# VHH binders against Ras and Rab interactor 2 (RIN2), part 19

Target 1, 92 residues: Ras and Rab interactor 2 (RIN2), of Homo sapiens (Human) (q8wyp3r787to878)
Amino acid sequence: FQNYLRVAFQEVNSGCTGKTLLVRPYITTEDVCQICAEKFKVGDPEEYSLFLFVDETWQQLAEDTYPQKIKAELHSRPQPHIFHFVYKRIKN
Below, E stands for the ipSAE of ESMFold2; O stands for the ipSAE of OpenDDE; V2 stands for 0.75 times the mean of E and O plus 0.25 times the DockQ between their complexes.

## First folded at step 14 (VHH; framework vhh_rezetamig_d1)

Design w1 (from v3 with S58N; at its last look DockQ between E and O 0.76; V2 from the best seeds 0.00; counts 0 for: pae E 2.1 > 2)
Fold by ESMFold2, look of step 14:
Structure w1 (fold): chain B 92 residues (1-92), chain A 124 residues (1-124)
Amino acid sequence: as target 1 above (92 residues)
Amino acid sequence: QLQLQESGPGLVKPSETLSLTCTVSGGSISSRSYYWGWIRQPPGKGLEWIGHIYHSGNTYYNPSLKDRVTISVDTSKNQFSLKLSSVTAADTAVYYCARHKGYIYGRTPEFDYRGQGTLVTVSS
């Protein structure tokens, strides 16, 4: 099974970088945010969250959600959608 | 005990804007684990999800209503609101505010707390 999650890091006016995280399949969004804060060295983690971008919409993921389950659901659709998990500032 | 209470006018004229407020008591709207949403039930029909808001202000709406819906949150008052513009008789329904968990893409959420509901009639 897959233990990887691709997360883009977006900072205002600094472009985008991405990292592939090694994570457990049942990792929560809260845990992903903690890993991202450490990996991307943000000094103000309370100002960031994990978002899902799909169908031209942004959805902020609540802390008790499971990104790997979301990924599996989106990949299982007959016509898979292009989507991204993005760690970014809540206000933008 | 968490309680949700709808308030707003029960009669709205066609083409006007339906406006409702949900007051949350016995808990904080700023919860990081929940979304705050609006659902409605037209007479003789099932429940229809309208949309939701996270405490940060991030919204996600039912695509069929997206063009007419605005949901907002006021964390200082522990309230969130619905505005539905350009109403017609088809918008007559019992409106509920509700709380839910989980990710919503292509699925209607399961709500764990719901208000008592308020009937909004669209009529001249």
Scores: ipSAE 0.476, ipTM 0.756, lowest interface PAE 2.1, mean pLDDT 87
Fold by OpenDDE, look of step 14:
Structure w1 (fold): chain B 92 residues (1-92), chain A 124 residues (1-124)
Amino acid sequence: as target 1 above (92 residues)
Amino acid sequence: QLQLQESGPGLVKPSETLSLTCTVSGGSISSRSYYWGWIRQPPGKGLEWIGHIYHSGNTYYNPSLKDRVTISVDTSKNQFSLKLSSVTAADTAVYYCARHKGYIYGRTPEFDYRGQGTLVTVSS
């Protein structure tokens, strides 16, 4: 399985604003957020989090989840789903 | 030790809104590692996951219920709540609040802590 993780910034359809990150399987969402903060040059990373967008629904990922494991799990589903990891501001 | 306790009316009339609160003790809802969810078990049926909320206030709901479900959190009170609108007899169930780790999609999560449950009956 490829250690690449595509992360969009702020919105699902970020176009060219998204970045492909090197993320190993056991890197946590917390760690991915740190990478995103650096890559997207956010000045207030505490206001951002990593979200999973799939089937028109958003899910904020807990910090100790594993995005690559999530990706792998979604790919393994009998029915394919288009999903996105999005680094965006936290609600509230 | 972490404890979760459901509270709210045990009887709701059809078309009204079911409202429950979960009070968490022995641990903080503000943990960044856990989601706080609601599940229910209708009589003679299996468990159904309703939805969850993160400490930030972001929610994720079962698609079958999302149009009627609202989950909120009050970190100052270490509580989170469930509202289910437009109830029918089909919403009669034992309702549990629970805590779980990890993301979910189309599956009922595994909960490490759960309340004792409270029966909510929808009846005229």
Scores: ipSAE 0.852, ipTM 0.921, lowest interface PAE 0.5, mean pLDDT 94
ESMFold2 (binder alone), look of step 14: mean pLDDT 83; pTM 0.843

Design w2 (from w1 with H55Y; at its last look DockQ between E and O 0.79; V2 from the best seeds 0.00; counts 0 for: pae E 2.03 > 2)
Fold by OpenDDE, look of step 14:
Structure w2 (fold): chain B 92 residues (1-92), chain A 124 residues (1-124)
Amino acid sequence: as target 1 above (92 residues)
Amino acid sequence: QLQLQESGPGLVKPSETLSLTCTVSGGSISSRSYYWGWIRQPPGKGLEWIGHIYYSGNTYYNPSLKDRVTISVDTSKNQFSLKLSSVTAADTAVYYCARHKGYIYGRTPEFDYRGQGTLVTVSS
């Protein structure tokens, strides 16, 4: 599977502002967040995290999770799911 | 060593709200590496994952229970809680709080620490 990860910024329907990141399978969510902070040029990265949006539900990803493994797992499910990785503020 | 301990009423009437609290000691809920979740096991049935909360307060619930479940966290007390509304006899179970090491959508996550569990019986 290709080592790309599409990450939207702030919201799910931000395809125009989303970034495609090169992320190896063993790269943690913490590391991905650092990449996102740089790519999206956020000034307060401590206020942001990586979220998984699937089936109309948000899930904040723990820093030690692996987004590429999550992606692979979701793709392997018998029932396809549309999902998004979103780099957004933790809470308002 | 990390320890988790459930507390709350062991008897709840139908249609009422089940309320439990998990007190964590020997470690901080503010860890960014783990989720803090609730699991239950009805008599004679398998383990069912209820949901979890992250230190930030963001939650994720089992889709089968999400409409009735609320999980909250109090980092100042190093506690997190479960509320399950509109209970029926089907909600009778041993309830566990647990620390999850990672999570995969729609599946019971792996956990490295769990409380001893507390029986909650739904009965009139």
Scores: ipSAE 0.831, ipTM 0.905, lowest interface PAE 0.6, mean pLDDT 93
Fold by ESMFold2, look of step 14:
Structure w2 (fold): chain B 92 residues (1-92), chain A 124 residues (1-124)
Amino acid sequence: as target 1 above (92 residues)
Amino acid sequence: QLQLQESGPGLVKPSETLSLTCTVSGGSISSRSYYWGWIRQPPGKGLEWIGHIYYSGNTYYNPSLKDRVTISVDTSKNQFSLKLSSVTAADTAVYYCARHKGYIYGRTPEFDYRGQGTLVTVSS
């Protein structure tokens, strides 16, 4: 559904967990990071960011990017892509 | 007003490393909203995206060039840089530094600010 965004949380000590977020269609990466900091209960949110993992590459998403637009764009391509949105430490 | 200015040697010998610096003025390279990138245009050809860097140091490179490219950021000098190793005559081009918003995957981004460009010639 267009109002859902699956985000994995990657943390050194606890491994990987995921949550499906109910979000507005034009949510920004900054807003997703704020939600993730609360949902995953991180104590140092400034050390985390949202990343996109696709085709074995990582990209840190700038704050005014739109994860739902990225998801739609990747789904619109003729070749299927395996991708993940990952909330993780910037320097980990 | 935001300005980007390329600097570096205009002549590079084959097999050596091309090295350029972009100085940003009228704005901060530490912006959380923008990516800082390099593009080039070989003589008589279209623009080719090289890669970009986010202020945090996170990079994303054109797969065709990734084995030879390093982009770095120096926030204290408000600069970012390009190193392209093992150059040949095919690397002769006008090189531009640029700023862009938005996510890109597999295509040339749309830049909102670009430098004047600097010709780098690879020649013996």
Scores: ipSAE 0.501, ipTM 0.768, lowest interface PAE 2.0, mean pLDDT 87
ESMFold2 (binder alone), look of step 14: mean pLDDT 84; pTM 0.861

Design w3 (from w1 with Y103F; at its last fold request DockQ between E and O 0.86; V2 from the best seeds 0.73)
Fold by OpenDDE, fold request of step 15:
Structure w3 (fold): chain B 92 residues (1-92), chain A 124 residues (1-124)
Amino acid sequence: as target 1 above (92 residues)
Amino acid sequence: QLQLQESGPGLVKPSETLSLTCTVSGGSISSRSYYWGWIRQPPGKGLEWIGHIYHSGNTYYNPSLKDRVTISVDTSKNQFSLKLSSVTAADTAVYYCARHKGFIYGRTPEFDYRGQGTLVTVSS
C-alpha cells in the first residue's frame, strides 16, 4: 500500500477541492473522515462521510472500512476504473 | 444474539413488484460498522448479490438490477426492506437478508449474519 490517499471535498454550491493525505496503510474510513474534517475545516463533521465514486455510482463507506485497501483492490483489477474518494455531506 | 428474518409474500405475478422486509433482532441496524444487504439464489444457480443499505439510508445496488431495485431502512423498527419491480420468472429465487462489514466494489461481500431465506415465486 502507498502511504498517500487523494480525497476530494465536495460542497453543494462550490467547487471541489482535493487534498493528498499521508495515511498509514490500514487507516480506517473513520480516521480518514477525522483528518478530512480538520483539513477542510468542516464545522459539522457528523453530517459528512467518505464516499467512493466509481462507474458513475456512489458508495458510502462504513467507518470500519479501509480506503487504502479499496484503492489497492481497484488498482489491481484487470479492467481499469476511474474512481474518487469524496468527503461530502451524507444527505447530498 | 443477532437474528435476521425475511417476511413478505411468497407469490408475485409477472410485472408486479416483489416486496420483502427484514426484521433485525438482538442488535441495532444503526451501527456505523455494517451494511445491510439482500441476496438471492435462483433455482439451480449461485448466490446473487442484490444490494445493501447503510444506516444513513445510502444504498448501493448490483448494476444488473439497479433500475428495478429499491432498498430502504427504518431504524425505528430495526427493519430494512427490498422492492424489486417489473418481476419476471427470472426473479424466482430464495431471498436472504444479511449483514456484512466492509464492501469491495464488484464483489459479493462476506456476510457474518444471514436470515433463513424466503422463497419468492413469480407466476401468473
Scores: ipSAE 0.839, ipTM 0.911, lowest interface PAE 0.5, mean pLDDT 93
Fold by ESMFold2, look of step 14:
Structure w3 (fold): chain B 92 residues (1-92), chain A 124 residues (1-124)
Amino acid sequence: as target 1 above (92 residues)
Amino acid sequence: QLQLQESGPGLVKPSETLSLTCTVSGGSISSRSYYWGWIRQPPGKGLEWIGHIYHSGNTYYNPSLKDRVTISVDTSKNQFSLKLSSVTAADTAVYYCARHKGFIYGRTPEFDYRGQGTLVTVSS
């Protein structure tokens, strides 16, 4: 079976764009970051990470976390919050 | 083996700032896989998660405390810290530093390591 993960790319001078990634269900945050570095063509991938934006807060996702599991958990709540996965510079 | 040790004053006056440091040994605070957090247990009550920090400096705090909490890292000393401002008697508790993995939203995380705890009493 196939899964998709919507990831926004946030860059200071380019604004925000998004891509829907075709990913394995058990993909790690580390793997997502690797895919994002290639798809968004960043030249300095060590300066970027995947973040979760929810309730006006940014949480940097550790490499051994699972974005698809996070998505499923947030969707399962009685009144799901609006959230975004964002690939962006760590120091933003 | 990983060890976490709290240090700081055990008595703090009302309206002042509670300040604690956690020293990590047997492992690196710069790990890309873990978060470093603080929890507390008021006398006779359950555990309350305060917040955590990733080695990059990114923090996430319990919404009920976020206006008074600052968590910081010093990777060169392998330490992270808690400052809780404007304390009252309700802030009297045993404070623990801890490590955890995984996503946190709206609930106390599961910790795989924590310190022995340090009692902080807020009293005149």
Scores: ipSAE 0.548, ipTM 0.794, lowest interface PAE 1.7, mean pLDDT 87
ESMFold2 (binder alone), look of step 14: mean pLDDT 83; pTM 0.852
OpenDDE, look of step 14: ipSAE 0.825; ipTM 0.904
ESMFold2, fold request of step 15: ipSAE 0.531, 0.514, 0.513; ipTM 0.781, 0.781, 0.782
ESMFold2 (binder alone), fold request of step 15: mean pLDDT 84, 84, 84; pTM 0.854, 0.857, 0.862
OpenDDE, fold request of step 15: ipSAE 0.835, 0.838; ipTM 0.908, 0.910

Design w4 (from v3 with I104F; at its last look DockQ between E and O 0.72; V2 from the best seeds 0.00; counts 0 for: pae E 2.4 > 2)
Fold by OpenDDE, look of step 14:
Structure w4 (fold): chain B 92 residues (1-92), chain A 124 residues (1-124)
Amino acid sequence: as target 1 above (92 residues)
Amino acid sequence: QLQLQESGPGLVKPSETLSLTCTVSGGSISSRSYYWGWIRQPPGKGLEWIGHIYHSGSTYYNPSLKDRVTISVDTSKNQFSLKLSSVTAADTAVYYCARHKGYFYGRTPEFDYRGQGTLVTVSS
């Protein structure tokens, strides 16, 4: 697969604010979050994380996961799902 | 060595809330790599994944149970808990707390550690 990752900011419907990142397969979610913090110019990156949104469900991705592997796995499923990676604040 | 131990009442009345706690020892819940989840096995049936929580407090639930399930975490106690509301006889099962590295939507995650399980019976 191509080494691109589309990431929305704060919400799913951020088509205009989302960014396409160059992310290699073995780049961790932690690393992706650092890239997102820089690209979206957040001042408090410690309050943000990368989430997977699919079928009206949110899942925070553990820092040691691999977004590109997740993307590839979702694409390989027999039933296609629309999913989004979203860089947003962690709810407390 | 990491150990997970379930605790809570083994008997719950219908319509009440099932409440369990998982105590983790030999490792920290505040891990960058793992989710902490609950699984159950009704008598004569297979394992059913309930949901998980990340140390941040972010939860992810099985869609079939999400309306009744609440999972919480207490990092200071190295514990996480399960609440299942409005129980019926169908919720009678052995409940396990477990650790897993990841979860993909619609599939049961692979877990590397699991508690011994605790039977919870829903009965009047």
Scores: ipSAE 0.848, ipTM 0.917, lowest interface PAE 0.5, mean pLDDT 93
Fold by ESMFold2, look of step 14:
Structure w4 (fold): chain B 92 residues (1-92), chain A 124 residues (1-124)
Amino acid sequence: as target 1 above (92 residues)
Amino acid sequence: QLQLQESGPGLVKPSETLSLTCTVSGGSISSRSYYWGWIRQPPGKGLEWIGHIYHSGSTYYNPSLKDRVTISVDTSKNQFSLKLSSVTAADTAVYYCARHKGYFYGRTPEFDYRGQGTLVTVSS
């Protein structure tokens, strides 16, 4: 199991920064969002969510999904795959 | 119990826009666990995933269709919609609205509920 999850924080006015989170393997997207709100010090956490960026496309992750499982599935594919988990505003 | 019902015109002229609405009953479209999507089945062929939307308005589309597809959600009406522009005879199919859950990356995400389907014919 991996105990780390890299999450980028994206703001329209300040670019993109990232943090590596120490997490349990079965952390949910909802829990990751809670951690991100604290770590990135957002004042309006209800306006943010975790997104998956892969193949130049975005998908908002539903709250009961498991980012570590998604990461493991993407890493297990026969071809290399570049992806990012991004904590960002839902309406940007 | 959850039900999904498609509505919209069954005949669309070439080059026009196909427009369908899905009405959700027996459950809320604002679910934090599910995505709401459209799939289609052309005559004699398999299912093709068109795209889906989260209640926030966030969309994810089949790359082969993304330039012609718009999916929208209206949480106040418990509905979501499909618009497919510039249709041709190749867009003739049975269209289903569907509920998808979990993580998706491929063209045929798993669904656990779908409507009965509505045939849309593209013909002059």
Scores: ipSAE 0.402, ipTM 0.714, lowest interface PAE 2.4, mean pLDDT 86
ESMFold2 (binder alone), look of step 14: mean pLDDT 84; pTM 0.858

Design w5 (from w1 with I104V; at its last fold request DockQ between E and O 0.89; V2 from the best seeds 0.00; counts 0 for: pae E 2.1 > 2)
Fold by ESMFold2, fold request of step 15:
Structure w5 (fold): chain B 92 residues (1-92), chain A 124 residues (1-124)
Amino acid sequence: as target 1 above (92 residues)
Amino acid sequence: QLQLQESGPGLVKPSETLSLTCTVSGGSISSRSYYWGWIRQPPGKGLEWIGHIYHSGNTYYNPSLKDRVTISVDTSKNQFSLKLSSVTAADTAVYYCARHKGYVYGRTPEFDYRGQGTLVTVSS
């Protein structure tokens, strides 16, 4: 079955943009970062990472984490959560 | 084999800063797959997660402690540290450094390696 992951791209000199990625259920954060580097056409991909933004906090996601699992866990909670996966520079 | 060892003073006066260092051996703190964290266990109580750091310097702290906690990493020394400011007797606990995978939101992570722990007593 098809699976999707929404990722925002945040860049200091550009506006925030987003893309919905078609991904396998067990895609790793490392793989998402590779896709994002190509899709958002960054020239220095080693300076970027995938972050989870929730409750006004940023967590840099380690390479072998699973964004689809995180999304499922946040959606399974009884209270609504607003969260974003954001591809951005490691040092803002 | 990966080993984590806590070091620092075992006695701290009230209102001062508790400071601990974790030395990592048998593995690299610069791993892109792991987070480095601190947990504590007050006498007669359960484990409480304090926070963690990624090798890039990105931190995430227990919301109940975040105003008093600083976790730092020194990748060149393969070490990370904890500072907890304005301590009281309630901060007396065994402190452990630990490694984990996964993300943390609203729950204590599962650690796959931890140190032996060091008792820190807050006393006048």
Scores: ipSAE 0.496, ipTM 0.778, lowest interface PAE 2.1, mean pLDDT 87
Fold by OpenDDE, look of step 14:
Structure w5 (fold): chain B 92 residues (1-92), chain A 124 residues (1-124)
Amino acid sequence: as target 1 above (92 residues)
Amino acid sequence: QLQLQESGPGLVKPSETLSLTCTVSGGSISSRSYYWGWIRQPPGKGLEWIGHIYHSGNTYYNPSLKDRVTISVDTSKNQFSLKLSSVTAADTAVYYCARHKGYVYGRTPEFDYRGQGTLVTVSS
């Protein structure tokens, strides 16, 4: 499985603002958020978190989840779904 | 030891809003590792996941109920609540508040703790 993770910034359709991160399977959401804060040059990372967007629904990921494992699990579903990881503000 | 306890009216009239509160003790809702959710079991049926909330206040709901469900959290009281609007007899069930790890999509999560449950009957 590829150790890449595509993360959009602020919104699902961020266009070219999204970034592909190198994320190993054992890297937590907390760690991914730190990477995102750096990559997207966020000045207030405490206001941001990683969200899973799928089927027009948003789900904030707990800090000790594993985005790569989530990605793998979603890819293994009988029915494929388009999903996105989005680094965005927690309350907005 | 972590304990979850449901509270609220056991009888709700049709079209009204079901309202329950879960009081958490022996642990903090502000945990970064857990979601706090609601599940229900109608008489003679299996468990149905309703939704959950993270300590940040972000929620995720069962698509079949999302239009009627509101879950909120009060970290100062170490409580989280469920509101289910426009109830019908089909919403009669034992309601449980529960805690789980891991994201949810398409299936009921595994809960490591849950309350003893409270029966809510929808009847005129």
Scores: ipSAE 0.880, ipTM 0.939, lowest interface PAE 0.5, mean pLDDT 94
ESMFold2, look of step 14: ipSAE 0.486; ipTM 0.758
ESMFold2 (binder alone), look of step 14: mean pLDDT 84; pTM 0.853
ESMFold2, fold request of step 15: ipSAE 0.430, 0.493; ipTM 0.740, 0.778
ESMFold2 (binder alone), fold request of step 15: mean pLDDT 84, 84, 85; pTM 0.860, 0.851, 0.863
OpenDDE, fold request of step 15: ipSAE 0.874, 0.837, 0.877; ipTM 0.938, 0.911, 0.938

Design w6 (from w1 with K66R; at its last look DockQ between E and O 0.82; V2 from the best seeds 0.00; counts 0 for: pae E 2.1 > 2)
Fold by OpenDDE, look of step 14:
Structure w6 (fold): chain B 92 residues (1-92), chain A 124 residues (1-124)
Amino acid sequence: as target 1 above (92 residues)
Amino acid sequence: QLQLQESGPGLVKPSETLSLTCTVSGGSISSRSYYWGWIRQPPGKGLEWIGHIYHSGNTYYNPSLRDRVTISVDTSKNQFSLKLSSVTAADTAVYYCARHKGYIYGRTPEFDYRGQGTLVTVSS
């Protein structure tokens, strides 16, 4: 599977502002967040985290999870789901 | 060593709210590597995952219970809590708090630590 990861910023429907990141399977969510902070030019990265949005629900990803493995796992499910990785503020 | 301990009433009336607290010792809930969740096992049935909370306060719930479940965290007390509203006899179970690794979606997560469990009976 290709080592790309599409990450939306702030909200799910931000395809125009989303970024496609090159993320290897062993790159952690913590590392992805650092990449996102740089790419989206956030000034307070400590207030942001990577979230998984699927079936109208949000899940904040623990820092030592692996987004590419999550992506692969979701793609492998018998029932396909539309999901999004979203880099957004932890709390509003 | 990390320890989790459930506490709360063991008897709840139908339509009321089940309320439990998990006290964590020997480790911090503020860990960035783990989720803190609730699991239950009704008599004669399998283990059912209820939901979890991250140290940030963000939660994720089992879709089957989402509308009735609220999980909260108090990092200052190293505790997290479960509220399950509008209970019925079907909510009678042994409830466990647990620490989860990794992400989950629609499946019972793997956990490395779990409380001893507490029986909550829903009865009038």
Scores: ipSAE 0.858, ipTM 0.924, lowest interface PAE 0.5, mean pLDDT 94
Fold by ESMFold2, look of step 14:
Structure w6 (fold): chain B 92 residues (1-92), chain A 124 residues (1-124)
Amino acid sequence: as target 1 above (92 residues)
Amino acid sequence: QLQLQESGPGLVKPSETLSLTCTVSGGSISSRSYYWGWIRQPPGKGLEWIGHIYHSGNTYYNPSLRDRVTISVDTSKNQFSLKLSSVTAADTAVYYCARHKGYIYGRTPEFDYRGQGTLVTVSS
């Protein structure tokens, strides 16, 4: 495990930004969302969630998933994977 | 205790759409912790994950099937559904609805609750 997690912020009316978060190895998606709401200064955090973008698909991550474990699993695959964790609105 | 029950027609003609519903009892489909999915097992073969839905309506499908699959959720009825279009004999299988945790990439997810299964036969 590394204690860093890169998260992009996607907003309909603004450019994409990203931050590298210092996180514990067992951080949950729920905790990441809370940190993202604070770091990206969203006023309506209940409308946002953390998504995984991989293989041109989006998956909304359930609150008790572990992004650091997902990252480690994707890195362990024989083929390289391009993936992003994205904090974005649930309905778009 | 949480229970999942499949319902729908057991026979479907080739080229038509297979349609199944899963009714969840003893728990809420609006869980923030779980995904609701469909899996199938063709006769004499292994288990194949079809896709899942989160309570928000967000879906993720097996890439090999995604062009033919629609999964939907009705939280007011505590149900979710599967539609698989343009079926062929290769789609004959026992279909299960299931609950799982974690993201899915490149493998069948680990399910903690599964329905009893319903055989769907594709035949003229």
Scores: ipSAE 0.497, ipTM 0.772, lowest interface PAE 2.1, mean pLDDT 87
ESMFold2 (binder alone), look of step 14: mean pLDDT 83; pTM 0.847

Design w7 (from v3 with G57D D67N; at its last look DockQ between E and O 0.68; V2 from the best seeds 0.00; counts 0 for: pae E 3.8 > 2)
Fold by ESMFold2, look of step 14:
Structure w7 (fold): chain B 92 residues (1-92), chain A 124 residues (1-124)
Amino acid sequence: as target 1 above (92 residues)
Amino acid sequence: QLQLQESGPGLVKPSETLSLTCTVSGGSISSRSYYWGWIRQPPGKGLEWIGHIYHSDSTYYNPSLKNRVTISVDTSKNQFSLKLSSVTAADTAVYYCARHKGYIYGRTPEFDYRGQGTLVTVSS
């Protein structure tokens, strides 16, 4: 199954949870953020974004990037990469 | 037409800070669709990604340079800047500012616009 994206939700007051989203392969970061806002029931979605955490560093993903493409490219590397897509507040 | 133009000193002494500015016209650096970044090409070598900034305050830097790099934005002038501290002769390169949509670990992003480039020489 090629239509899944694992996203962690990080929130100071509720800890960290994860969900596997059923998404189309070319979903944009903006669409993922919309889905996450609904699934995690955030009232202030403009304060959240999708981040990539890899190699102990954070990168905020721009709205018209493609998380499934990023995932595929990270998996194509010769060494296993531990990475996470994280939906979290932009300023925390 | 989107245009990017680098400016700054072409000669920098060793141990000093390299400082460049990119002026953007025909587009907004506050865009939520694009990253604004710096790349360089040392003489006779390939392109090296330095880092980028997104939406004025979210930075991501090449790990090999991260302790020496600062990228910042002046939204009122539609400009973004590079500071690279403690330079040596190894930092001599043509520097380009660029727009792109993303970067994956260990891979140079695909740039859709870049500036003309400016040679910066580190020499006494």
Scores: ipSAE 0.245, ipTM 0.615, lowest interface PAE 3.8, mean pLDDT 84
Fold by OpenDDE, look of step 14:
Structure w7 (fold): chain B 92 residues (1-92), chain A 124 residues (1-124)
Amino acid sequence: as target 1 above (92 residues)
Amino acid sequence: QLQLQESGPGLVKPSETLSLTCTVSGGSISSRSYYWGWIRQPPGKGLEWIGHIYHSDSTYYNPSLKNRVTISVDTSKNQFSLKLSSVTAADTAVYYCARHKGYIYGRTPEFDYRGQGTLVTVSS
């Protein structure tokens, strides 16, 4: 599987502003967030996190998770799911 | 060492809300490395994952229960709680609070720490 990860910014329907990142399978969510902070030029990265949006549900990803493994897992499911990785602000 | 301990009523009437609290010691629930979740095991059945909460009150619930489940955190007490509304006899189970760091999606995760469990019986 290709080591690309599409990440939307702030919202799910932000394909125009989304970024395609090169992310190896063993790169953590924490590391991906750092990449996103740089790519999306956020000034306060501590206020942001990586979320998974699937089946109309948001899920914040723990720092030690692996987005590429999550992606692979979702692709391997018998029932296809449309999902999005979204780099967005953490709710206060 | 990390310890998790469930507490709450062991008997709940049908249609009422099951309420449990997990007290965590030896570690902070504010950790960015772990999810804090609830699992249950009905009599004679396997483990069922209920849901979890992560840093900044981010929750994810089992789709089969999400409409009835609420998980919340009290960081000042290093506790997180479970509320399950509109209970029936089918909700009778041993309930466990647990910690895990692996990704889950509608599956029971692998947890590295779990409470001893508490039996909650739904009965009139």
Scores: ipSAE 0.729, ipTM 0.866, lowest interface PAE 0.7, mean pLDDT 92
ESMFold2 (binder alone), look of step 14: mean pLDDT 82; pTM 0.832

